# VHH binders against Outer membrane protein assembly factor BamB (bamB), part 16

Target 1, 360 residues: Outer membrane protein assembly factor BamB (bamB), of Alkalilimnicola ehrlichii (q0a984)
Amino acid sequence: CGGARELPDLSDVGDGVATETLWTASTGSGSASSAYALVPAVEGGRVYAADSNGRVTAWDAESGERLWRVDTGRELAAGPGAGGGLVLVGARDGRLLALDAENGEERWVSGLSSEILAVPQIARNIVVARSGDGRVYGLDGLTGRRLWIHDRSVPVLTLRGSSSPVVVGNRVVVGQDNGRLVTLNLQDGEVIWEAPVSIPRGRSDLERMVDLHADPLVFRGVAYAQAYQGELAAVGMGDGRERWSRDIPGHTGMAADSRQLYVVDDQSRLWALDRNNGATVWRQDRLQGLRLTAPVVIGGHLVLADEEGYLNWIAPDNGDLVGRDRHGRQPIQRPPVPDGDVLYLLSADGRLAALRLVED

## First folded at step 4 (VHH)

Design g27 (from d1 with Y112F; framework vhh_5j56_2)
Fold by ESMFold2-Fast, scan of step 4:
Structure g27 (fold): chain B 360 residues (1-360), chain A 125 residues (1-125)
Amino acid sequence: as target 1 above (360 residues)
Amino acid sequence: QVQLVESGGGLVQPGGSLRLSCVASGFTFSDYESYAIGWFRQAPGKEREGLSSISSSGGSYTSYSDSVKGRFTISRDNAKNTVYLQMNSLKPEDTAVYYCAADYELWGSDEFDYWGQGTQVTVSS
């Protein structure tokens, strides 16, 4: 839909959970498109971030001191992913770049079949990356050489951007554009199981879109997947069997704690569901009309960023809107990244902030 | 936060029996949550050795290393959030610190994120 949205009245809402700004930095010029998955990565006491104009930067996580900055000369659309001594960024032209985490020097470049709009992952010296045409690649972390490929053609109508594959243990979880959740073996890319999350409905191609656009969430051996115009499902990682499903469509994303799944629907309503059976515990509707990021669990709190530059703080036990704090006036288009009691926040203009939760 | 606490170690004579317990806190043993729990041991100056594992899948899938198969039995008591290792026909070479480890079901990986502090087992006359 192209209609103007009505913003919620939140003038009665006070300040949120108290944070201390440890440091701020600039990534350069920020993100050129809301479809790009440019998110900070936190690894080994360092923070890495990329901008659309090709810059990749590393900072000390405690001080915010810039350790290195390189210019890749490419339009970057995804990443960084960090691990195994590498920083991984995906380019609009399909090039996947692996940089040395210590100094930013290019280790290798590998060409994928289409634009890279999903954050690359690395585990057990295997890089997992997804191209916009729906293909998922396993690459050798040392050389960038292709080890395997999982091929699935995308529908002619697909949401802009792509969900990131999720690596857990020796498994790769992929949300497909056809509404199916697939689990692959990390070492060889063989399909272990495939589960239908949503069934295409309606007569037009637009009505039949069931893309698993939101990143799958894996938590305590259960994979959660949400379809754009369909269902939310909980699937067992060991057997691929559905545990429960709900008619809660969306594309924003999810978070979990030991008791509840937190999910944003297509109207920016926030739901808390019992993880065991999918029953509604609470729903918070006051954020309808905002363009929200996926929820983040940090320090016993729940937080969502929005397109107006706010962090919106929600009480996990009852869904109460605790408060809101504005961190600039530019959009926040990707979820903040938690690391211990620190939240890393990247705005669309390339402003990066490290915020520490203040003890109460 | 996940915490594992081992107990039941001690001194035992060759041919004797001992039962180790691993009590978990910060996670639930259930068929709903896919945890793998393993027992490992390490003797001074030797590599860490995997001994046995049990999955959270219905029916409790179990595995054993060749060195302990037929002598050791792993079991779970979900109501007590505890995993046991029953050790029979103990030999002097079974002398080691025994560790409990837990993680999400790793489907062929032996790398675990959560480890206990260990319990000493000594088999001697």
Scores: ipSAE 0.012, ipTM 0.393, lowest interface PAE 8.4, mean pLDDT 84

Design g29 (framework vhh_5j56_2)
Fold by ESMFold2-Fast, scan of step 4:
Structure g29 (fold): chain B 360 residues (1-360), chain A 124 residues (1-124)
Amino acid sequence: as target 1 above (360 residues)
Amino acid sequence: QVQLVESGGGLVQPGGSLRLSCVASGFTFSDYESYAIGWFRQAPGKEREGLSSISSSGGSYTSYSDSVKGRFTISRDNAKNTVYLQMNSLKPEDTAVYYCAADYELWGDEYDYWGQGTQVTVSS
């Protein structure tokens, strides 16, 4: 019934961490679906963003001056990823586009097997992209030609959307819909290790859903993965061996600092866990009922955005809700992107803001 | 700041043994951090060659290049912030400067932190 998603009473919460708005811009139309992974990319002093109507834009990161804008003519569902002189966007029709970072001109287009709902990545001139059917591709950054493909079956029932592959050094970390975390060699796509995070249990397809829907987090040689129904696990990057696990299901995402892992559960409760052993340090329950983005660590602060347009600031040491600041009334569906002391915030309607933390 | 210091090199006869030590400071060997430490060598006029690596985890993943597998053994002592390379059945072609390197990520890519090296010389 209607009591399932009541908004919390946060009227007692004051202003959050002080920020100054460096600039604001519009991407165009914003995102047509909460399943789309349209997220700003920051690279080489530039900010790139896409809208679901096919526009891709570049701005100067410091001034917010528009450098270029192109119309791809496609419904874009993922990206941009930026690097190696390219801006990469994925379309709902399975087309992966590489644009020149300098001027937005198309360098190549490659067709993947299904819709692209995960942010494409590039490292060492290899583009890594994931299609909605569960395939992961390695493509040549210069030509878009396939170098390798990693196949896996998609479960009958899964959450719409895909976790983005994470590239670390010469490794690609993939959270799979079957509850397994896989690490691939970037050069040839060979499996280095595979770790079970959660295994399907129950009799119905719904009960058996263990999708690693949240993006995996790699921090200082440890990979963290959270299952939609099941476990949260910490896995060593060297051997794929589990260090610890907790029964904390969720799909929102994670952040880490030197001592703690910050994770949102399926009730929108925020947990801080000791990274060494997974023991609870604190839990913040006041945000229950909000649809939260993954937490972001910036400048010694912890922040989460929500569907009401707020940034929610949490003290990392004790989990206290420090304050909230509203940035429009449209949902914020993807975590703010940190770069140094600046947060790049994209609202569902296409409003982009660059916010700098104010130091006293 | 992270520092790595190698020791234990020297002159040895063919078939002899040496144990190299790499002392790390600035890395915490508490389980909060996961890192890899690797041993490399460079002979005059040759590229730097990766030999062995060990992860920081308790059941430590170890790897060895084909040229040293079965002769060299990597190990660690977390209480001393030290990684060891036990070198047995040494051959003249093992003559090189030996380096340890560390990174929070997997070995086999570029390492962020390097020691100054220790010379190993195996008589003909």
Scores: ipSAE 0.024, ipTM 0.461, lowest interface PAE 6.3, mean pLDDT 85

Design g30 (framework vhh_5j56_2)
Fold by ESMFold2-Fast, scan of step 4:
Structure g30 (fold): chain B 360 residues (1-360), chain A 123 residues (1-123)
Amino acid sequence: as target 1 above (360 residues)
Amino acid sequence: QVQLVESGGGLVQPGGSLRLSCVASGFTFSDYESYAIGWFRQAPGKEREGLSSISSSGGSYTSYSDSVKGRFTISRDNAKNTVYLQMNSLKPEDTAVYYCAADYELWGDYDYWGQGTQVTVSS
């Protein structure tokens, strides 16, 4: 009623792709803010998750048996990121914590310049973290000592939260709040290339908002970036050259397979684009009006979660809405995490579920 | 620290078989990520040779060098974060240290390397 969004008519939609619940668990109290990037991490046969009240927990991925739980005593806003024997969580107060993956003991704590709202990453013993002021840090994985810092010079009006840097090999891909996509050398933080995805236009700060708020996606030698009030661009990883662009603004996120890029626009319409040229293959408008998570490709299927607790299943070849399943009534605010044929789902209240795709 | 750990090497007679395993830590085989895992070998006094690769995301693509095509098979178990190399019909020329490496598929720049595992094919 009143000012509410017009919700889609999904009365004809039946059950989605069949899944078996392997296990469920509680992370604690869940997320205190939709701006927080609290997402399960799957690494080395273990699942890690954090709650905003400071708890970090590890479970056996197969059984759901709790392996450890620690209370950091901090408001956690991002993570965990997992790798290299570490579990990394970012705090609202700017502290980045590295925990031992085996037992949850604190290995080190490092202070960044502002709140941490992006999931920390680790590769080659280097931790990559972003603070809310737009700075990207490379830290030594063993000590937390700063190795390098990348600083953007001019502030632009930004959305709440920050996109997570993406680490691929020896490269760090960063979506900046000025509409530029930057690739850094992981070892020293030097800029390898910088590409404009969207250029601020208009006279007001609101009109000039072109933040790359959605996490960039890297797939098969191409980096994809989407601007809040601008364009979607495909950029070659080797040279930073734009391959194609489309006027498809958004902040929700993307997924790809060998043929197509799947992207959600600012109206929650789902597009499938030809990865080679950006041409529309199909568009699915039936989810318009829902607050969607980024699409996830799993087992030849496409799935998006929503604020009503549904998983929405889409056929990748034609965009058909196959079906939907409700996993509680709490919002799902971050994309489900795929690992093989298992999907890890975290609800805003802290409920974690491991769902296995059933072969047809 | 990102780590690749190889296992399964050893001594085998010509015509025999071995299965090598490579377990990865520090990254996950996710449909959201573009990593390629490759197998390489190096014999004393020879250049390092690429043998096979498998893509981590969006539909697995495999490749094989001509020297091993039809004899070696690469496979992936995402739940175990492990890549396997099944080696059949082994020849004395296959004697080498075998390395697992991780790379971005279209870049060709393998940034993560394991310590290697020795394979010896001898009568």
Scores: ipSAE 0.000, ipTM 0.140, lowest interface PAE 17.8, mean pLDDT 83

Design g31 (framework vhh_5j56_2)
Fold by ESMFold2-Fast, scan of step 4:
Structure g31 (fold): chain B 360 residues (1-360), chain A 122 residues (1-122)
Amino acid sequence: as target 1 above (360 residues)
Amino acid sequence: QVQLVESGGGLVQPGGSLRLSCVASGFTFSDYESYAIGWFRQAPGKEREGLSSISSSGGSYTSYSDSVKGRFTISRDNAKNTVYLQMNSLKPEDTAVYYCAADYELWDYDYWGQGTQVTVSS
């Protein structure tokens, strides 16, 4: 995303939703690039986080006590993903590393075709990872041996970085650089369905960019995908058929609750759409000009982090900006991770905080 | 075990209406569990075509293929564990065996009924 922008005047906005800091920790040096997808993983009462200098650390989720830390010796660009007794991190050089969740010992290393900039996933003993050239891999969780590969040529121009595959049951949902949403069978990588979300238009490669850069969101049987320069679409998980679409381009990401889809457009305007039909319920424009993370739903609240270190709290019912709280002065580049009533926040400099909602 | 039983098919004249029913057993609809029920059809010598789907999750999300949009309506009755397909303005090209299928946790259509024949006279 290029070009100068003016920051909004939010000096009139008060404190946000009350949180209690349970603990804080350092991952080391943080993220070397805004294109890196270094995000805390919460699994089995533990929190895992990585820095771009190669450190991976595990903490007790309740106390914040460090359980282990290892140095992989690699520039890490994505992860961790956690599950099945593994912690998965992707490196800038294309290496995917699986660490033992209990002690951080390296279980295996597998080489992918290019840089890994998307958070690896694991389900049913199958690791799913995406390389920057657009390939999606299914690997055996025990050995790292390739089970399948899904290949599609990457458009000439695409946003740096790539959306993370989303694993739901026996399906892998992939947003492609050509504006198509694809669902693969987790076991064998066969295409179950693919749906056009956006069609390349215009005469130049830049004008024809329709990359599904934002992570797809799967919520209660519907996959939501947003194109960089194009449409937002809701697609049925079972049949791959479009439920509705809207001309709301963006690359930041989405969240949902039982009634509404929350989506950030290319101007950092926050939309709430009726999930059933895509009709606008409300729009909040006061955050326009900030570089926002994807929205997160937690405890009946909606929160977005920004490049100035703020958590911005929005009322889901009407879109009112409830308040803002600053958590350091470094950018927050990836959405905070919710787990029950606790929000895990990782700043670009490697500061990790566990925040508990203190109100109902 | 999950089972689906279709009913409501039959012979109808062009422009007529039919309501198909799909009764599910072995699971219940709940906000804490996700199920999708889809309607499909297959005419002799043709591939199976998806027509419509409805989720059991909050909001009751629906979809329709272009060939039936505006003519067919999917609905559910969670108390009866039943999904309906209301078919209006039927055409001879709607002649097919109609199937319902369930997607446990909305992952794919793992459970299929035996089908019900719909015949629209020329």
Scores: ipSAE 0.000, ipTM 0.156, lowest interface PAE 15.0, mean pLDDT 83

Design g32 (framework vhh_5j56_2)
Fold by ESMFold2-Fast, scan of step 4:
Structure g32 (fold): chain B 360 residues (1-360), chain A 126 residues (1-126)
Amino acid sequence: as target 1 above (360 residues)
Amino acid sequence: QVQLVESGGGLVQPGGSLRLSCVASGFTFSDYESYAIGWFRQAPGKEREGLSSISSSGGSYTSYSDSVKGRFTISRDNAKNTVYLQMNSLKPEDTAVYYCAADYELWGSDTEYDYWGQGTQVTVSS
């Protein structure tokens, strides 16, 4: 985190929208790097979380009772992803591990070409994982055997860290380091369509950096992608055609509801855009100076976590700050994970909390 | 939010033709949102079978099951917010209840679509 930034004055923001803590737990030692994508996974009434020292733990989602914990003996950098009876974690050394969701027993280990910094996914018995060199793999969920591989285009200077592939139906949506959004067939990895979100410009490699570092968001048949230095674009899932684009660079991430797209820009300003045409509905600038997580839509509200341990609550209709509540003093580096009316919050030191939105 | 209404079914002789219509409400055929629309059928004592699908944005992602490929054609009319299934060279084996289904996220023939119509009966007999 940066220590020299001037923090905003938010003393006028009350506790109007707050959370009730249902339970808390420790994942172990937490995350060793802000580049790691260690996020809780919620599946089948269970919560899974990993720490960078190699521990993976499962808890009952309702009670917070620990169901199992295993030590993989590896530096973990991504995951878990959960589904199909598996818990998937990616290691710094390129190993992808599949654990049994019921007891944490290792089912298989597969080696990828470089470090795994993106959360692995599973759908239809196919595991989708991305290595730090930009390659995307489709693996058999039962054996870890490689089914297909997708290589990126010509090498480009990229931010350390990787956006996670998004699996929707039988398609895999990938934000590439060359500024292109690509959709692949889940079964065979064949390219269905490619769409330019941002085109490299300038003379230096740094000036040509257009990495789609933020995770793509797919909502109601539209894929949204944001470039580090470049544009935000809305692309149709069916045809790969651009619906609209805006000059709103960033790397933090996005959320959507039926009317609006919510996006954080490179200055930590929160924008609400009309999903139909990308027109600005409102912008909230009061969070500048904070390091924010991607917005999350829950219970008719928006919430963003920050490096000071706060949840910042925003009214979706007008962008007003309606509440701010603190959950410890450790940084929150990844967005809270929603499941129904509950948020699962993981702090950088490994503290996990299950929080219920209190309707006032 | 979404409602689908099928029409155009009926009794036809072997070798005949029918055109089924699926009118969608809650969706709009536009350049903004994309969704997948599929046609399915279910005969007595059989599992629901996927027949054809089309994206709201265009016909480049049309698909057909082997049992109807070359005989059935899926199309859309944006002005009427309607998807059609043109059925030619009908066989007694095509007798079934035909369903329209739609989803923002699914792109293909399967039974996991979120929104389903009530179905329309097609009977092929002499």
Scores: ipSAE 0.027, ipTM 0.497, lowest interface PAE 6.0, mean pLDDT 84

Design g33 (framework vhh_5j56_2)
Fold by ESMFold2-Fast, scan of step 4:
Structure g33 (fold): chain B 360 residues (1-360), chain A 126 residues (1-126)
Amino acid sequence: as target 1 above (360 residues)
Amino acid sequence: QVQLVESGGGLVQPGGSLRLSCVASGFTFSDYESYAIGWFRQAPGKEREGLSSISSSGGSYTSYSDSVKGRFTISRDNAKNTVYLQMNSLKPEDTAVYYCAADYELWGDSSEYDYWGQGTQVTVSS
């Protein structure tokens, strides 16, 4: 075998959950690298998206009418994040830009220590951004002035790209490249707790790589983190204490509902685990060989996108393949973004689609 | 079906004390899920303000607004799934409807809480 992967036989799988295309749009030329975290943001009845050539655009979420478009003149690698009247994008040169959500005017620009490959977040007028050298910044939303910095050295061998910090209330959850999950105080950046998700083992730097590359998921006061070559762990937000762990390595990402955690492993197998104890409820192996996005829960359905341009629909109760639908032939490299009954899908070439679930 | 029920309000003279209770149903003080439970108040003609919060998970983390720090104390009884607000040295300006609110590890701001109780009236008057 020459490094080519075998695609699964899914010819017996029919159409998935019915969707209506509300509108389509173009962000420009799309993403220049699979390591870039260019993902639509949905906020206040608007959709925001960026391309790697520097273009940032806003559309009305219902009609797809373009509200504004600006050219930042920079290679954009992360974002947008949206909130507090701002649209935040991170550049390959380390510049973090805050644009006015109403008209796209630049509010401020701040320089971080290296490339920005993780989607910036904003909550309570504090912007949280991560640079590729492992530093996490808290910035004033009004001015872009630094409020705090969490400094962490990056190991020599690290996966390209960075997991996005997750903001929940007054806490910032950070998955570190050393296998540790850290929770910071949003206001001052002080460490509240640190939890080991995966402990480096083996003799080589490659064998000891336990990067928490997948975005951590916080759901109902529990933080879930998955290591590249190690464990999946459930950690309490209040105390950083491990509730359970499983030997399910991966880097793709996770979703949850009230009963189950959905996680993709390093073989593109989809697991449903009991959130209380981590016990396997079901596993779906038919998607092995596909490059999957993180699962998304929408309208009581579970969906994953792939590099062949498909949305793969899975029944949450038993893991059965409901069906699949192709939305173009370009890769889908980041998970679709849900908002109510609408799914926003961005393809690698910059095609954006708003898909509304139809009753069935 | 998360539900919060407040009780313990009433009429009290300045300098008096009251103890409010908030009984939670639809979740438990366990290690499976973590909730932040907060006390808020809204006086006639004023904005809703946050007063105090406590974590429902391991390690009871507490916070207080400057207006009530040293006078009010928040506590919990995990066996009864109840959070208390002990209010001492009450002033006429403490007159308000008091609300219990819950969310997943959120502190302080009323806009961050997903679940609210019906409220209990506290009147501080001579």
Scores: ipSAE 0.012, ipTM 0.377, lowest interface PAE 8.1, mean pLDDT 84

Design g34 (framework vhh_5j56_2)
Fold by ESMFold2-Fast, scan of step 4:
Structure g34 (fold): chain B 360 residues (1-360), chain A 126 residues (1-126)
Amino acid sequence: as target 1 above (360 residues)
Amino acid sequence: QVQLVESGGGLVQPGGSLRLSCVASGFTFSDYESYAIGWFRQAPGKEREGLSSISSSGGSYTSYSDSVKGRFTISRDNAKNTVYLQMNSLKPEDTAVYYCAADYELWGEPSAYDYWGQGTQVTVSS
C-alpha cells in the first residue's frame, strides 16, 4: 500500500511533432530486462538491432528490407554497436561477439570478466567494451585479441546496468561507478585524465552510490557526466578540467545542441542548461512520474520516450510540452536513435519503427 | 568571433619544404574550452581532404592522414595562438589550397569543423 509513483495527468496534451512511419519490423522477442542496453545502431545506410534471445538483424535503413538475421545462441544484453564493418553485441555470460556487418557471419568471440550490459563501441579498428565488474577493454577489431585493459574495482553496491564508453577521436570516455569520469587513450588504454564528478559520501553503501550510470555525452570538446546521487559536471576533453557543475542527480541521460544541455534528473524533470556555464534556461516538470529515456535532439525538436510507449515532444527554446504520440503500449526503455530526419524506436517487446519527421 | 588566417604557401620544387602557419583570433589554444585544430587541402576538381589535427589544450594529441604521414608534422605555439604544418618531401600531387579549421567537437578527427580560414595556395612543380 501507499508509496508508489503517481503518473502525471497529460490528458490535455495534444499530438506531437508530425511523423511518417517509413517501416516497421520485429527483432524477435525483445528485451528480457530493463537493465539491458539493447538499442538500434544506424551505420552505413543500415539499421541493426538485437533481442535478448540471441537474434541480431540488419535492415536497409530507407526501405526496412531485412538484409540478414542470425541467431547467436546467447542471451544478449548490450548492443549492437556498429562500425568498421562489424556489428558488436555483448552477452549476459560475458562474451563479446563481432559479426560481419555485410552478412551477420560471426568473425570472432572474446570473453570478458563479467556480464556485458554496456553497448560496445568501435573506432580505428579498436573495439571498446565494458563488463559489469567495471573493467574496460580495448580489443583488436580484426581478431578480438585484447590490446589493453583498464581495471577498476566496483563498489559493493552498484546499479544494475552500466554506462557505455564513448569514443571521440583517439580518446575513450568512461563514466565510472566511483563517480569519476576517465579519459583513456584508445590505442593503449593509458589514462589521459581523470575528473571527479561526484565524491562518495555517507556511511552506508547506498549513501555512497555515486555511479555515473548515464552515458557520458561529448559535445564540442566538452564531456558531460551525471552522477546517480550527486552532481552533473561539464569537463574539458583536452585537460579534464571542470568547466561547471550543478547538483542535478540522475541516471537517464543527456542531449545537447549548440546553445543548451538537456538533462533528466532523478524525478524525471527535464532541464535545459546553458552549456557554457550551466545556468538554468528552463525546466519542464509535466513529465514527472514517467520513466523517461534520455532526450534526443532531432530536426530542431527535443523528444523523450517513456515506459507507456509515448514520444514526448518538447520545444528546445522554452521547454513547452508540444505534444505526445503513442507508439504502442509496451515500454520504450532506451533513447530513440536519430539519423538525419529519421527516428528509430525499439520497444521492450522488440518492435522497431522508423519514423520520419514531417517538415510541416 | 572566431577567425583563422593561413600563411606560408607558395611555389616550391618537388622534394622541397614549406611551413604553413594558422593564426587564430577569437579563442586561445590554452582556453578552458577544447578546440581541435585541423589542416585540410583541396586540389582542383577534388573534394576537401583532411590531413592532420592537433588538440588546443592538454598536450599534443595529433593525427595524420596516410597520404602525409612521415612527411608532414603539425605543431602548436600557444603563446602565439598559432598552429603550424611543416611539409617536407613535397610532391606535385600535394598541389592544393591548404586550409586550417577549428572545431569544438571531434578530437583527432578532421571532420565537422565549424570555423575555417580563407586558405593558402601551395604549388609543387618543377
Scores: ipSAE 0.012, ipTM 0.301, lowest interface PAE 9.2, mean pLDDT 84

Design g35 (framework vhh_5j56_2)
Fold by ESMFold2-Fast, scan of step 4:
Structure g35 (fold): chain B 360 residues (1-360), chain A 126 residues (1-126)
Amino acid sequence: as target 1 above (360 residues)
Amino acid sequence: QVQLVESGGGLVQPGGSLRLSCVASGFTFSDYESYAIGWFRQAPGKEREGLSSISSSGGSYTSYSDSVKGRFTISRDNAKNTVYLQMNSLKPEDTAVYYCAADYELWSDLSAYDYWGQGTQVTVSS
């Protein structure tokens, strides 16, 4: 009878993959809600992070030296996204803020239709942001002026928070609350294709909940999307056609390498699937009962953070639990951010750590 | 240094067949650093169109445009760093310069491909 709240016995598990701490810092007060998508952004040799109380900070990625910190005066719920000389944060009140990446000065503020719970993106001077009512916006990076809007209805029953749009080339990949994966043209917001990943079934709102809550993953021309109560599907980026699907529901997220897709199901079981056909290669059940972050592939290793502050290291070839290392006692609620051989961890209380894999 | 070289084009009569080859150099087809290889064509006075794509990795993914689906087949030989396009039931409207293109992801959008070959002419005529 192992419920979702029953913690696994991992007392036999030793230390994980060796890392060295390059630096640590504080964002301020951390995250006010597990529904908030407050994650570090790494761009141009800098690390950016935000807290719920309105602070946004930049550090030098190598040294951890604070470059700037500003107080936006707003409850921040998403971001930062970084690129094009901007740092983008979304507020609980629907305001999207663009800060100058060099000094943190406010460049513009734009109002969206509801709370911003998904990390804003920027590519080719176009900002892509999603509001909690399901709308996706394309905004001019220089001015914050709206260029386009993609408007879809939101189910009456949905998970708190929302998946972040993924920008690849000139396309925007959006996982919708209705179980559909949609790809938009970045420049004008026109729909290129829509694919049903999971179709609502049943009579109750609860039975019909098929939210694509996990961020879509795009890897080598295939988009992967996982429904909360439904299917996991692999969809071709060029044509929007399903390549394969599996009945593996979840909301945590995914990672991929050249051979395998790594996915966490709704019971915190970790699956490795053959990327070509979706066949199970291995499954690791020992983390069942933990609230896990999405898996991260780094340096030939697979790592997942959890609600107790651990990094859980898994061997990608066979799914063995290599080890665990605790990085504080506060939850890690969003996946660590990889950059080369460095992982950036942000704990719920606002502690930020830069960890480098040790190559011995 | 990534380079793509197409071959196998030529003159063929309607209903005939050709096999195009795209040989890659400057990288290897491997499980870790796979490339997406696509075939595109451009007829005089028309835009380039994507025809077919394949992953260079062992667990290959393929796509086809509706204009060639059922007539053209894409395949690869990783040991030879080569991607093939088998073209059957050729029609006069298939006359075009055929290009091989490569990128790190399987994508039929022309703007997404970083490396292009010089092209090989296919002419379907009597």
Scores: ipSAE 0.000, ipTM 0.232, lowest interface PAE 11.2, mean pLDDT 83

